# VH-VL binders against Uncharacterized protein At4g17700: the designs that were tried, part 6

Target 1, 164 residues: Uncharacterized protein At4g17700, of Arabidopsis thaliana (Mouse-ear cress) (o23610)
Amino acid sequence: MEEYEFLVRVREAGGFDIEHLMDTKPSSCVIGCREFDNNDDYNAHIVLFARMGIHKYNMIQGTNLQLSCVEKYNYRSPRVYSAFYITLIAKDPDACNSLVTFQTRVVEEGFNMTKLSCNIARPKPGPQENAALPRHSVDLEPVDVFYKGSLPEWPPEDAFNDNI

## First folded at step 15 (VH-VL)

Design z04 (from y03 with heavy chain D31E)
Fold by OpenDDE, last read:
Structure z04 (fold): chain C 164 residues (1-164), chain A 118 residues (1-118), chain B 107 residues (1-107)
Amino acid sequence: as target 1 above (164 residues)
Amino acid sequence: EVQLVESGGGVVQPGRSLRLSCSASGFTFSEWAMSWVRQAPGKGLEWVAYIKYEGSNKYYADSVKGRFTISRDNSKNTLFLQMDSLRPEDTGVYFCARERDYEWFDYWGQGTPVTVSS
Amino acid sequence: DIQMTQSPSSLSASVGDRVTITCRASQGIYSYLTWYQQTPGKAPKLLIYDASTLETGVPSRFSGSGSGTDYTFTISSLQPEDIATYYCQQYYNLPYTFGQGTKLQIT
């Protein structure tokens, strides 16, 4: 399989549930699936990214969802950027601490995380829904939650102090 | 500042060869995929060829496959397009473009003109 | 190959007008779409990527939307410097393919 062909499959899958594709991954593709381990220091930034995604969701929807845990994340890391596809569990304190699965995408560009783009977290689509398709906000002016250009500005560092 | 400067264009007869060069500066050349895109006179844009970082992956449009060869010298920050068996339909401005790993072209050169005519 | 059908081929509008260009892909491209601006005699310039993300330094009057096969490029208030040909391009799959272009003029 050619590298671009594999990438197309990843794109078709939306980047989140691609475990079934990994057996056909060309060696040249820097794409991987990771199980989340809270004991891994590397995962600290993933947790932060997950919280950021939820935070953006809360800002738009007026909710107070809290990160319960990160279930898994996938990554694509070509030389100039790293993209993370994070599946997380959010807890709704306003709904008897019910748990809901969310997805968010974070792109890190430049050296030393000079540029971060975090998508608004979205509820994980059901099996009958196309997970590769971006979901829009329910607001009167729908925003594509998976693309930076339509997302709110990067929250200030202070915005995350209460959630870390 | 990112800069891409194409050269090597000219007027040639059908069946002849031409080698284009693109000099890159302002970024780490070896960390970026590169492509050639051409534009026939008064026409739209047509992707021509792609090359990955170290040249391990090369892809071509069907219209040039077997005739054109994309290559690069990372030590010289230079992208090349060897064009053999040129045809009149290959006439146009050839742009080198920086590509974000099978994504969009964020920077383009000003292009070099190629004219194939008898 | 994925065909990109861009409409209209040409457009004339007045300064301050809202301008809309559409691009339809022959198959779903999952928002892997860019919009470029090209002025006569110059190289294309990236305006929008991922269907709706504005490139850094590009004026906010430019925007993109769409999903699946249908995408839209919008200039909220046309300016004199916006006279150019605009192209959509899919990067979902190889070969990369462009729309036919829309030549925008100001009346």
Scores: ipSAE 0.889, ipTM 0.958, lowest interface PAE 0.5, mean pLDDT 91
Fold by OpenDDE, last read:
Structure z04 (fold): chain C 164 residues (1-164), chain A 118 residues (1-118), chain B 107 residues (1-107)
Amino acid sequence: as target 1 above (164 residues)
Amino acid sequence: EVQLVESGGGVVQPGRSLRLSCSASGFTFSEWAMSWVRQAPGKGLEWVAYIKYEGSNKYYADSVKGRFTISRDNSKNTLFLQMDSLRPEDTGVYFCARERDYEWFDYWGQGTPVTVSS
Amino acid sequence: DIQMTQSPSSLSASVGDRVTITCRASQGIYSYLTWYQQTPGKAPKLLIYDASTLETGVPSRFSGSGSGTDYTFTISSLQPEDIATYYCQQYYNLPYTFGQGTKLQIT
């Protein structure tokens, strides 16, 4: 299988549930699937990205979803950026703390998170199966105090335009 | 500032060969995939060829497959398009484009004109 | 190959008008779509990627939306400098394919 063909399959699958494709992954493809591990050095970033996705969704939809746990994340990391496909469980305090499976795609560009973008932030499409009891609550301890606070309001799209 | 400058265009007869070059600057060339995109006179855009970072992975449009060869010299920050067995339908402006790893083209050169005519 | 059908092929509008261009893919492309602007004699310029993300430095009057097979490009308030041909392009699968283009003029 050619590299691009594999990528197409990943895209077709939506990028979040691609475990079944990984046995056919060409070695040249920098794509991986990971279960969230609190012991992972990168877990703080993943949690941050997860929160960013939830925050974006909340700002757009007027909801107040809260991160409960991160289940898994996939990544695609070409040389100039890294994309993370994060599956998480969120609590909806407005719906009796019901759990919802949530998906977000966050792209990190540059060194040290100089540029972050989120183009997918949504409840997982399909029947919301009662999210299995989160195996592990999100341990916020690994997250830098700077990121433990409330996220700022999502800036308008024109906020980053230099041609204003 | 990212810059792409194409060269090597010209007028050739059908069946002849031409080699285009694209000089890249303002970024780490080897970290980016590159593509050629062409535009026939008064027509739209047509993707021609793709090359990955080290040049090991190449893709071509069916219209040029077997005739065109994309290559790169990362030490010289240069992209190439070897065009063999040229046809009149290959006439157009050829653009060098920086590709974001099988995604969009974020920077384009100004293009170099290629005319194939008897 | 994925065919991209862009419409209209040409349109004229007045300064300040809202302009809408559509692009339909022959199959689902999962928002792997870009919009480019090309002024006469110039190289295409990236405006929007991932169907709706505005490229840095692009004026906010430009926007994109859509999903599946149907996508829309919008200029909220047409400016004189927006005279150009606009192209959609899918990068979901190879070969990359472009719409036919929309030539935008100002009346």
Scores: ipSAE 0.889, ipTM 0.959, lowest interface PAE 0.5, mean pLDDT 92

## First folded at step 17 (VH-VL; from y03 with heavy chain T28R, light chain Y30S S31N)

Design d04
Fold by OpenDDE, fold request of step 19:
Structure d04 (fold): chain C 164 residues (1-164), chain A 118 residues (1-118), chain B 107 residues (1-107)
Amino acid sequence: as target 1 above (164 residues)
Amino acid sequence: EVQLVESGGGVVQPGRSLRLSCSASGFRFSDWAMSWVRQAPGKGLEWVAYIKYEGSNKYYADSVKGRFTISRDNSKNTLFLQMDSLRPEDTGVYFCARERDYEWFDYWGQGTPVTVSS
Amino acid sequence: DIQMTQSPSSLSASVGDRVTITCRASQGISNYLTWYQQTPGKAPKLLIYDASTLETGVPSRFSGSGSGTDYTFTISSLQPEDIATYYCQQYYNLPYTFGQGTKLQIT
């Protein structure tokens, strides 16, 4: 399989649930799937990215979702950037603390989070919905401007004190 | 500052060959995929060819496959497009473009004109 | 190949007007879409990528939206310097394909 063909398969799958594709991954593709492990030092960054996604969603939708835990993440890391496809569980305090599976894509460019972007931040679509098609509200300006060129504005300090 | 400067364009007869060059500066050339995109006079943009970092992966538009060869010399920060068996429909401005690994083109050169006519 | 149908092919608007350009893909492209601006005799310039992300340094009056097969490029308040041809491009699959372009003029 050609490198680009594999990427297309990943894209077709939406980028989040691609474990089933990994056996056919060309060696040249820098793509990986990771189960979240709290003992991994790098996972601190993943948690931050997860929070970024939740924060973006909250700002756009007027919700107050909170990160409960990160389940897994996939990454694609070409030489000039890293993209993270994070699946997490969020808690909705406005809905009796119900849990919702949440998906976010965060791209890191440069060193030490010089540039971060988040183009996917949403509850995981149902089985009948195409997860590969992020819905963007036409009437609302993207909040992405807040995450470009500088460190993102993080949620309130209290939001980071969650026992994850 | 990222700069891409194309050269090598000119007027040639059908069936002839031409070699385009693109000189890159202001970034680590080997860390970026590169593409050629062309624009016929008064027409839109057409992707021509793609080459990855070390040149291990190359892709071509069907319209040029078998006739054009994309290559690069990372030691010289230069991208090349060897164009053989040129046709009148190959006439246009050829742009060198920096590409994010199978994504968008974030920087473009000013282009070099190629005219194939009898 | 994925065909990109861009509309309109040309339009004229006044300074300050809201301008909208649409691009339809022959299949779903999952927001793998860019918008470029090209002024006469110049190289294309990246404006929007991933359908809605504004490139650094690009004025905020430019925006992109859409999903699936249908995408929209918007200039909230047209400025004189915005006279150009605009192109959408998909990078979902090879070959990369562009819309036909929209020539924007100011009346």
Scores: ipSAE 0.890, ipTM 0.954, lowest interface PAE 0.5, mean pLDDT 92
Fold by ESMFold2, look of step 17:
Structure d04 (fold): chain C 164 residues (1-164), chain A 118 residues (1-118), chain B 107 residues (1-107)
Amino acid sequence: as target 1 above (164 residues)
Amino acid sequence: EVQLVESGGGVVQPGRSLRLSCSASGFRFSDWAMSWVRQAPGKGLEWVAYIKYEGSNKYYADSVKGRFTISRDNSKNTLFLQMDSLRPEDTGVYFCARERDYEWFDYWGQGTPVTVSS
Amino acid sequence: DIQMTQSPSSLSASVGDRVTITCRASQGISNYLTWYQQTPGKAPKLLIYDASTLETGVPSRFSGSGSGTDYTFTISSLQPEDIATYYCQQYYNLPYTFGQGTKLQIT
């Protein structure tokens, strides 16, 4: 499969749920995937990016969602930018700590100027299959324990894509 | 400051060849994919060809496939378009454009005119 | 190939008017769409990418919106320097394709 044809398939899937495509990925394509389980440590960058998405959503919607865990992410890193499609579980304290699967897209760009932007931050479209209980949170360490980076500058007020 | 400067355009007869060049400066050329886009007189824009930043992937519009060859020399910050078997419908202004690898064109050159006529 | 259809093909408006140009794709393109401005005798200039994101240095009177197959470009208050031809372009798939252009004139 040519690289651009694979990219079209990723775009058709929305970028967040692409595991079923990965066995057809051409070697020239710079796309990677990571799924987390109870025994995996998060990389600090992904926790930071997940929090950026939640914060932006909270700011726009007037909510107070909190990061519970990161489920998976996909990324594409051509030489001049990296884009991260992160699927996470958020907790809503204003709804009796109910859980929601949440999606955010964070882009890192500008080699000589560090720039982060968040273009998608939303509850995952469709049914929330286990929103009332934490997914495998019994033995998870708090997200703050894994966070080791400085807080970045907040991205400019971008339009959220309400892709719900 | 990003700059893209096209050259090599001219007036030629049908069936002849031209080689266009695009000189890049103000950015790391070897990190960027590049395209050629053309515009016939008084008409809209038509994408012509694409080349990936390392030169390994090349794609062409059907209207030029088999006649045009895109290439690059990253050591000289130069993009090329070899145009063989030119036809009157290839007449237009040819722009080189920079892109973020299968994404939009964020910088364009000023273009070089090509006229194919008897 | 994905066909891009702009409407209208040409349009005249007065300084200060709100101007709207539409672009329809022959299939869904998931916001993989740009808007360019081309002043006569010059190269195209990127205004908007990702359907709604303004390029650096583009005045806030320009905006983009839409989803799926239908996209809209708006100038909230037309200025004399906005006389140009405007193009949409999809980058969802190769070949990249452009709308036929909308020629904007000021009365």
Scores: ipSAE 0.589, ipTM 0.812, lowest interface PAE 2.0, mean pLDDT 85
Fold by ESMFold2, fold request of step 19:
Structure d04 (fold): chain C 164 residues (1-164), chain A 118 residues (1-118), chain B 107 residues (1-107)
Amino acid sequence: as target 1 above (164 residues)
Amino acid sequence: EVQLVESGGGVVQPGRSLRLSCSASGFRFSDWAMSWVRQAPGKGLEWVAYIKYEGSNKYYADSVKGRFTISRDNSKNTLFLQMDSLRPEDTGVYFCARERDYEWFDYWGQGTPVTVSS
Amino acid sequence: DIQMTQSPSSLSASVGDRVTITCRASQGISNYLTWYQQTPGKAPKLLIYDASTLETGVPSRFSGSGSGTDYTFTISSLQPEDIATYYCQQYYNLPYTFGQGTKLQIT
């Protein structure tokens, strides 16, 4: 199939759950997938991106979700940017440490300076019974992080909220 | 500092050919996918053709398939549109635009006018 | 092909007014939508991508919203330099398609 046709199928699936499509991926597509088990070391970048998504969600929704683990990600890396679709587990200390499957999309781009932006940050949408939950990913304001060279330390959670 | 400069437009009779050029500077041209977009006089925008950053994939609007050929020379930072069998409805301003590989056009050239009439 | 229906086709407003332009897609496009500004005699300029994200250097009076098939572009306080034609474009699938444009004029 043509490269853009495969990309449309990725977009139809929402970008996060695409493993079933990968056997038909044209060789020209620069899309990859990674799943983690309990023993895997995470890439340093993926932890930063996961926390960026959670922080943006917390900032906008007034929540206190914390990263527990990363389940999987897929990415698309044309030459001018990389986009990461990350599925993770977050813990909610304010809800008796309940676990939430969470999705975030982070884009890495830039000339001489890497710009990070988060376009999707949300609890994973569910079937019909979850349809009433507001979808916040498209209404969230972008949060950009800039760095040069090595990956920066994650800013403290309170860097985007006032400390009381 | 990004610049895209189109050239090669003009007035031609139906059935003739033109080749448009787009010279790029201020960015690494070989990293960017490119498109041609046209605008008929007093009308809206119509996407014409796409070419991937390495030239491996090319796509065309139905209105120009079989008549137009998009190409690029990354060593010269130049995008081309060969327009054969021109029709009066091909009349318009032709813009080159860079895109982030099947995404939005973040920079456009100033356009080159093409008129096809007898 | 995904058809983009933009409305209104033209409008006039006064400096300081809130202006709203609507773009409807013939199918869901999952926020793969841009807004462009085209000043008379000039090339289009990207204002908004991903339906709601402002391009760098774009004034904050511009905003975008929407989901699914229905998208909205807003100028919160119209300025004289905003005289232009505005286009939405979907990039969900090829062919890329544009709305018909909205000519914005100041009374």
Scores: ipSAE 0.593, ipTM 0.819, lowest interface PAE 1.9, mean pLDDT 85
Fold by OpenDDE, last read:
Structure d04 (fold): chain C 164 residues (1-164), chain A 118 residues (1-118), chain B 107 residues (1-107)
Amino acid sequence: as target 1 above (164 residues)
Amino acid sequence: EVQLVESGGGVVQPGRSLRLSCSASGFRFSDWAMSWVRQAPGKGLEWVAYIKYEGSNKYYADSVKGRFTISRDNSKNTLFLQMDSLRPEDTGVYFCARERDYEWFDYWGQGTPVTVSS
Amino acid sequence: DIQMTQSPSSLSASVGDRVTITCRASQGISNYLTWYQQTPGKAPKLLIYDASTLETGVPSRFSGSGSGTDYTFTISSLQPEDIATYYCQQYYNLPYTFGQGTKLQIT
């Protein structure tokens, strides 16, 4: 399988649920699926990314969702950037602590991660919906502030004070 | 500042060969995939060829397969396009473009003109 | 190959007008879409990637939207410097393919 063909398959799958493709992954593709382990130092960053995504969602929707846990994350890491596709469980304290599955994408770019772009987290779409990229919000002004392509506004320090 | 400068364009007869060069500066050249994109006079853009970091992966548009060869010399920060068996329909401005590994082209050169005519 | 159908091919508008260009893919491309601006005699310039993400340094009057097969490029308030030809491009699959372009002029 050609490298670009594998990427197309990953894109078709939306980038989040690609475990079934990994047996056919060319060696040249720096794509992987990771199990979440709280003991891994790098997973601490993933948790922060997940919280950032949820925070952005809360800011736009006026909700108070909290990160319950990270279910899984995938990554694509060519030489010039790293993209993380994070599946997370959010808890809604305003709805009897109900749990909802969300997805977010985070991209680290530049030497020594000089640029960090975090998409607004979104509820996990159904199997037939476009899951490749987070949905574009209808509210243009808030979206423009948080969308990748520019330096994102960092959430306040207290935005990551929830426990998982 | 990222810069891409194409050269090697000119006027040639059909069936002849031409070699284009693209000099890159302002970034770590070997960390980026590169592509050639061409534009016929008064027409739109057409992707021509792709090359990965060390040249391990090369892809071509059907219109140039078997005739064009993309290559690179990372030690010289230079991208090449060897064009053999040139045809009149190959006439146009040829741009080198920096690519984010099978994503969009974020930087383009100013292009070098190629004219194939009898 | 994925065909990109761009419309209109030519557009004339006044300064301050809202301008809309559409691009339709022959199949779903999952927001793997770019918009470029090209002024006469110059290289294309990246404006928008991932269908709706504005490139750094690009004015906020430019925006992109869409999903699936249908995408839209918008200039909220046309400026004189926006005279150019605009192209959509999919990078969902090889070969990369472009729309035929939209030549934008100011009345």
Scores: ipSAE 0.888, ipTM 0.955, lowest interface PAE 0.5, mean pLDDT 91

